# Ledger of designs, part 11: VH-VL binders against Mucin-19 (Muc19)

Target 1, 175 residues: Mucin-19 (Muc19), of Mus musculus (Mouse) (q6pze0r851to1025)
Amino acid sequence: STCHVYGEGHFRTFDGESYSFDGLCQYTFLEDYCGQENGTFRILIESVPCCENGLTCSRKVIVTFQDQNIILQDGKVTAVQTAESTDCRERSANLYSIHTVGLYLIVKLLNGIILIWDKYTKVSVILDPSWQNKVCGLCGNNNGDLKDDFTTRHSSVAAGALEFANSWKTSQECS

## First folded at step 21 (VH-VL; from dd3 with heavy chain S103T)

Design ee4
Fold by ESMFold2, last read:
Structure ee4 (fold): chain C 175 residues (1-175), chain A 121 residues (1-121), chain B 113 residues (1-113)
Amino acid sequence: as target 1 above (175 residues)
Amino acid sequence: EVQLVQSGAEVKKPGESLKISCKGSGYSFTDYWIGWVRQMPGKGLEWMGIIYPRNSDTRYSPSFQGQVTISADKSISTAYLQWSSLKASDTAMYYCARIEYETWSGYFDYWGQGTLVTVSS
Amino acid sequence: DIVMTQSPDSLAVSLGERATINCKSSQSVLYSDLNKNYLAWYQQKPGQPPKLLIYWASTRESGVPDRFSGSGSGTDFTLTISSLQAEDVAVYYCQQYYSTPYTFGQGTKVEIK
């Protein structure tokens, strides 16, 4: 299963729904919390505009996974451990791997999620079948059913992409 | 439908400058890398370099670094290949081609028709 | 730079017979985490631009006849034309897209015997 976003917010969900959403805030691309507190990861995205206009120049990606925040920004990947980590260097090396292949940075998480970033606007996530029907966010729920692909953060099914996508905004204070 | 339309054939003398073009249509031009490929008469394909039109990020093959300039004007969906001083050895067919973007690949999915450049004294 | 070497440089094959083209890379083009070989095959008929045939080493592009197949992994790859047709007379190129520059093989000319 693959989900991606590129350009000025052109999404394709795991189940194949395509929509456009040009949001200026931080949004949940994908997570396994889905209205509960016992999730294991989140992948957040932000569009980074060009200085001279409103076009998107790149996307910042923030992955929360175990005791790590893994940040894809400015063409590089950095990791920030939590204050609870006592051996952050060794722990970081065990939590993810980074490879450059062609024009892409590929981040593989220990839980098997593969994140692919072109260092610019395109972000792709690959899930194996074990994640079927266990995820939510802008990428949809990965259940093979397009009828509920616009499921909001509050578990309702939106009629359109705008209501759906805005429900995945992470901060009420951003407009 | 995706199309790459190149400028017409050129006949030039050594030392002259030249800029040839490749206009993309039927797709979002700023989302795809565009590459240039040289084919000398009777020879194989040579990957010259690529450009990402959104920000003009360019990557050259070492053999062509400093020998040509690859550029793009995203406002008119056009990529360019340019020489400041042509040599007879620049006589070749030049193709532009688009890198596939639906996945995370690097192969060319669509090609222009080619621009024949002839450089003779 | 990853060097791509094709063999043979040319071959002549009778109509309806099998044509086999080999391509070897100087470094592996397999990304093991995705189990993907970053290799493509192109066909260039006389007087025409190249046309994509195969990508990811073994996946046929839409509209490419079933007689074309790709195989191999890592550093060694094969393009097979199972039953050569007259329209298959062309030069065939492999290309790696594992790292820039995305180099091509030198080409293999396929002719009718």
Scores: ipSAE 0.746, ipTM 0.872, lowest interface PAE 1.1, mean pLDDT 89
Fold by OpenDDE, look of step 21:
Structure ee4 (fold): chain C 175 residues (1-175), chain A 121 residues (1-121), chain B 113 residues (1-113)
Amino acid sequence: as target 1 above (175 residues)
Amino acid sequence: EVQLVQSGAEVKKPGESLKISCKGSGYSFTDYWIGWVRQMPGKGLEWMGIIYPRNSDTRYSPSFQGQVTISADKSISTAYLQWSSLKASDTAMYYCARIEYETWSGYFDYWGQGTLVTVSS
Amino acid sequence: DIVMTQSPDSLAVSLGERATINCKSSQSVLYSDLNKNYLAWYQQKPGQPPKLLIYWASTRESGVPDRFSGSGSGTDFTLTISSLQAEDVAVYYCQQYYSTPYTFGQGTKVEIK
């Protein structure tokens, strides 16, 4: 299943729900924490506006996986090791791979998650079927039910896209 | 309906400048790459380059780098191909085409009707 | 740059017979993680712009007759017209979009024998 966002905040969840949201904060695009302390990955997104008002030029993506932070920004990918990692070079090489295919940058995580970035507004995540009902965020919960795709950070179902998306802000101070 | 409409045929002399256009409609112009393809008389298709109208990111084929300029005006959903100084060898049909966007591809799903450029003394 | 080479340059086939066009890339256009071949086929009839026929090596574009099929993987690809029709007279091009610059084959002219 595939989730994506593009343009001025057009989303399609794993279950196929489409909605639009163009917030300027940082949001949880996808994670497996889902209110629990024991998660393994988190993908955050931030819109970067163009110099011209009202247009999104790109989306910054931050992937946290194990002891690695992978940052997609300004058309580039950078990896930063977190303080929890004791062995810097050897462990990172096996945790993820990066490929450039055509115009796109593809990050494949060891857990099978594939992230595709066009270096601008489009971000896609491809999940293996094993991730069914194990994720949450703006991409939904990937459980095959469109009705509960708007499950908020608080494990409630939002009535609309705005409420849903706002619940996935990484900081409540951001409006 | 997605459409790419190109400017009309051009007859020019060597040394003259030229700018042809390709206007997109029926889709979000700023979300799709637009490419230019040259086809010399009786010859095959040549990938010239592409532009992302959203921020004017432009990629050229090495064969066309420095030979032409690709640009776009997103406010009017128009892409351009221009020459500063035409040569007789620039005589060709020029197509603009849209790159498919949804599936992270690079194939052209929609094409303009073509602009014939004739350069002769 | 990835070089695309088609064969043959021209092909004459009787109506109702099979037409086969080959396309070779100088390097693989397969991305293994997605199991996708970044290869497209186009049809160009006289006086017309090219038309997309096949993408991802084997997926037919909407509206394309089922007599057209694409196959292959990696570096070797084939466009097949199972039963050539009069309206299929055209030049066919393969194109890779695995890496920029994207490149076309030199084209294969298909005619009726």
Scores: ipSAE 0.876, ipTM 0.935, lowest interface PAE 0.5, mean pLDDT 94

## First folded at step 22 (VH-VL)

Design ff2 (from ee4 with heavy chain I99L)
Fold by ESMFold2, last read:
Structure ff2 (fold): chain C 175 residues (1-175), chain A 121 residues (1-121), chain B 113 residues (1-113)
Amino acid sequence: as target 1 above (175 residues)
Amino acid sequence: EVQLVQSGAEVKKPGESLKISCKGSGYSFTDYWIGWVRQMPGKGLEWMGIIYPRNSDTRYSPSFQGQVTISADKSISTAYLQWSSLKASDTAMYYCARLEYETWSGYFDYWGQGTLVTVSS
Amino acid sequence: DIVMTQSPDSLAVSLGERATINCKSSQSVLYSDLNKNYLAWYQQKPGQPPKLLIYWASTRESGVPDRFSGSGSGTDFTLTISSLQAEDVAVYYCQQYYSTPYTFGQGTKVEIK
């Protein structure tokens, strides 16, 4: 299944729901925590505006996976060891691989998640079937049911995209 | 409906400058790379380069780097191909085309009608 | 740069018969993690711009007749016209989009014998 965002916040969820949301904060694109403490990854996104106008120029992507943050920013992919990690010998190549194919950077995580980034506004995520019913966030829940794709961080189903998307903001202090 | 409309045919002399245009409509212009393709008389297609109109990121085939300038004006949904000094060997048909964007591909899904450029003394 | 080589350069086929066009890349255009071949086919009829026929090596574009099919993987690809029609007289091009600069084959002219 595939989720993407591009342009001025044009999303398509794993289950095929399309909506527009162009928030200026950091949001959970997808994660497997979903209100529990036993998750294994988060993918966060931030829109980066153009200097000369309000148009979105790019997106920054932050992947928290195992004991590393993998950061897609400024056309580059870098890994940063997290503060909670004590494994200083863990190699980044064992956690993910990076390939450039055409105009896209493709990051494959060890857990089988494939992240595709055009270095600018478009971010796509591909999940294999093992992730059915195991994810949440702006990409929806990947359960094959369009009626609950707007499930908020608090496990309620929002009436519209704005309430849904704002519930996935990672910091309430951002406005 | 997606359309790419190019400027009309040009007859020029060697040494003159030229800027031809490609106007996109029926889609979000800033979300798609636009490419230019040369076809010399009786010859095949040559990928010249592409531009991403949102930020003007431009990629040239090595054969065309420094020979032409590709640019865009996103406020009027128009891409350009420009020569500062034409040569007789620039005589060709020039197509603009849009890269597909719904996936992570690089094929051209829509093409302009072509602009014939004739350079003769 | 990935060089795309088509064969034959020209092909004459009787109406209703099968036409086969080959395209070979100088390096693989298969991205195995997605199981996708980054190859497209275009048709250019006389006096017209090119038109997309096939993408991802084997997927027909909307509105393309079933008699057109694409096959192959890695470095070797084939466009097949199962029953040539008069309207299929054209030059056919393959194109890779695996790495920039993207490149076209030199073209194969198909005509009625």
Scores: ipSAE 0.739, ipTM 0.874, lowest interface PAE 1.1, mean pLDDT 89
Fold by ESMFold2, fold request of step 23:
Structure ff2 (fold): chain C 175 residues (1-175), chain A 121 residues (1-121), chain B 113 residues (1-113)
Amino acid sequence: as target 1 above (175 residues)
Amino acid sequence: EVQLVQSGAEVKKPGESLKISCKGSGYSFTDYWIGWVRQMPGKGLEWMGIIYPRNSDTRYSPSFQGQVTISADKSISTAYLQWSSLKASDTAMYYCARLEYETWSGYFDYWGQGTLVTVSS
Amino acid sequence: DIVMTQSPDSLAVSLGERATINCKSSQSVLYSDLNKNYLAWYQQKPGQPPKLLIYWASTRESGVPDRFSGSGSGTDFTLTISSLQAEDVAVYYCQQYYSTPYTFGQGTKVEIK
């Protein structure tokens, strides 16, 4: 299954719901925490504006996976040790592979999640069927049912995209 | 309805400049790469290069690097192919085409009608 | 640059018979993590712009007749027209989109015998 965002915040969820949301904060694109403490990953996104006011030039993508933050920014992929890790080794073994194919930068995580980025506004995530019913965020819940795709961070179903998407903001102090 | 409409045929002399256009409609112009493809008389297709109109990121085939300029004006949804000094060997049909968007591909899903450029003494 | 070589350059086939066009790339265009071959086929009828037929090596574009099919993987690809019709007279091109610059094959002209 595939979720994507492009342009001025045009999303398509894993279950096929399309909506527009042009937020300026950092948001949870998808995660497997979903209100629990024992998740294994988060993928966060931020829009990076152009100098021409009102346009999005790129997206920054932050993947929290195991003991690292994997950052897609400025056309490159970097890894930064997370402060929450108890592993004192300099850096764990590579947690991802990266390839450039055509115009796209493709990152495959050890857990099988594939992230595809055009280095600009388009971010796509591919999940295999094993992730069914295990994720949440702006990409929806991947349960095959469009009726509850707007499930907020608080487990309620929003009536519209704006309430749904704003609930996935990572800091309530951003406005 | 996605359309790519190119400027009309041109008859030019060697040494003259030329700028031909490709206007996109029926889709979000800044979200798609636009490419230019040359077809010499009786010959096959040649990928010249592409441009991403949102930021003007431009990629050329080595055969065309420095020989032409690809540009875009996103305010009017138009891409351009330009020569500063035409040669007789530039006589060809020139197509613009849009790179597919819904996946992570690089094939052309829509093509313009073509602009015939004739350069003769 | 990835060089795309088609064979034959020209092909004459009787109406209703099978036409087979080959395309070979100088390096693999398969991305194994997605199991996708970055190859497309185009048809160009006389006096017309090219038209997309097949992408991802074997996926038929919407509105393309069932008699057109693509196959192959890695470096070797085939376009098959299972029962040639008069309207299929055209030049056919393969194109790789695995690595920029993207490149076309030289073309294969299909005619009625």
Scores: ipSAE 0.741, ipTM 0.873, lowest interface PAE 1.1, mean pLDDT 89
Fold by OpenDDE, fold request of step 23:
Structure ff2 (fold): chain C 175 residues (1-175), chain A 121 residues (1-121), chain B 113 residues (1-113)
Amino acid sequence: as target 1 above (175 residues)
Amino acid sequence: EVQLVQSGAEVKKPGESLKISCKGSGYSFTDYWIGWVRQMPGKGLEWMGIIYPRNSDTRYSPSFQGQVTISADKSISTAYLQWSSLKASDTAMYYCARLEYETWSGYFDYWGQGTLVTVSS
Amino acid sequence: DIVMTQSPDSLAVSLGERATINCKSSQSVLYSDLNKNYLAWYQQKPGQPPKLLIYWASTRESGVPDRFSGSGSGTDFTLTISSLQAEDVAVYYCQQYYSTPYTFGQGTKVEIK
């Protein structure tokens, strides 16, 4: 299953729901926490507007996985170990891989999740079937039911894209 | 319907400058890379370079780097290929083409009709 | 740069017979994590622009007849026309899009014997 966002906020969820949203806050693109404490990863996205014409120039992506923060920004991938990490860097090296294929940067996490970034507006996440009904965020819940793709952070189904997307702000103070 | 329409055939002399165009329609122009492909008479296809109209990020083949300039005007959904000083060896058919975007590929899914450039004394 | 080499340069096949074109890349164009081969095939008829036939090494573009098929992985790829038709007379090109520049093969001219 694949979820993606591109351009001025065109989303396609894992279950195939398409919607448009162009917020300027930080949003949970995908995670497995879903209101619980036992999550293992979180992918955040932020739109970076251009100086002209109001176009989105890029999307910053932050991946939190284990003791690593992987940041996709300015056409580059940067990994930062969290302050809570107690393990050596050698172990961290096995937590993810980075590949450049064509125009794209591909990050593969140890848990099998694949993130693809075009260094600009387009971000995709690929999940294997084991992640069915185990995720939430702007990408939906990947449960095979398109009708509940707009499941909010509060486990309700939003009536529209705006309500849905806004629920996944990392900070509700951002507007 | 996705379409790429290129400017008409050009007949030039060595040393002259030239700028040919490729206008895209039927899709979001700023979301797709546009490439240029050269085909000399009776020869194969040559990947020249590509441009991302959104921010004009441009990638050239090493063999064409510095030889041509690829640009785009997103306001009119048009990509350009230009020479500052043409050579006889620039005689060729030039195609613009759209890179497939949806599936993270790099193949050309739509092509312009081509612009024939003839450079002769 | 990844060099794409096709074989043969020219092929004459009788109508209704199988045509096979090979394409070899100097480096693997397989991305193992996605198990995808970044390889495309194009058809160019005389006086026309190229037309996409196959992408991801083996997926037919919409509208492409079933007699066209792509196979292979890594560095060796094949375009097969199971039963050559008159309208299939053209030059065929492979292209890798694994690494920029996205280089083409030199082309294979397919003619009717």
Scores: ipSAE 0.900, ipTM 0.952, lowest interface PAE 0.5, mean pLDDT 95
Fold by OpenDDE, last read:
Structure ff2 (fold): chain C 175 residues (1-175), chain A 121 residues (1-121), chain B 113 residues (1-113)
Amino acid sequence: as target 1 above (175 residues)
Amino acid sequence: EVQLVQSGAEVKKPGESLKISCKGSGYSFTDYWIGWVRQMPGKGLEWMGIIYPRNSDTRYSPSFQGQVTISADKSISTAYLQWSSLKASDTAMYYCARLEYETWSGYFDYWGQGTLVTVSS
Amino acid sequence: DIVMTQSPDSLAVSLGERATINCKSSQSVLYSDLNKNYLAWYQQKPGQPPKLLIYWASTRESGVPDRFSGSGSGTDFTLTISSLQAEDVAVYYCQQYYSTPYTFGQGTKVEIK
């Protein structure tokens, strides 16, 4: 299953729900924490407006996986180790791979998750079936039910896209 | 319906400048790359380059780098191919085409009708 | 640059017979993590722009007759016309979109024998 966002905030969840949202905060695009303490990964997105106009020029993506932070920004991919894992650089080399195919950057995590970025507005995440009903965020809960795709951070179902998306702000102070 | 409409045929002399156009319609112009393909008389297709209209990011084939300029005006959904100084060897059919976007590919799914450029003394 | 080489340069086939065109890339155009071949086939009839036939090596574009099929993986690809029709007279091109520039093959002219 695939989730994606592109353009001025056109989303398609894993279960196939389409909605539009154009927020300027940082949002949880996809994670497996879902209110629990023992998550393994988190993908955050931020829209970067164009300097010339109000259009979205790019989306910054931050992937937290194990002791690695992978940042997709300004057409580049950078990796930063968390402070706790500075001594284990050799072990982190196998946690993810980065490939350039055509115009796109592809990040594959050790857990099988694939992230594709066009270096601009479009981001996709591909999950294998093992992730069914194990994720949450703007991509939905990947449970095969469109009716509950707007499950909020608080485990309620939002009435609309705006409420849903706002619930996934990483900081509620951002408006 | 997705359409790419190119400007009309051109007859030029060596040394003259030229700018041909490709107007897209029926889709979000800023979300798709537009490419240019050259086809010399009786020859094959040559990938010249592509442009992303959203921010005018442009990629050229090494063979065409510095030989032509690809540009776009997103306000009117139009891409351009231009020469500062034409050569007789620039005589060819030029096609614009849209790169497929949805599936993270790079093939051309829609094509313009082509613009014939003839350069002769 | 990835070089695309087609064979043959020209092919004459009788009506109703099979036409086979080969395309070889100088480097693999398979991305293993997605198991996708970044290869397309185009048809260009006389006086017309190219038309997309096949993408991802084997997927037919909408509206393309089922007599057209694409196969292959990695560096070797094939376009097959199972039963050549009169309207199939054209030049066919393969194209890789694995890495820029997205190079074309030199083309294969298919005509009726």
Scores: ipSAE 0.900, ipTM 0.952, lowest interface PAE 0.5, mean pLDDT 95

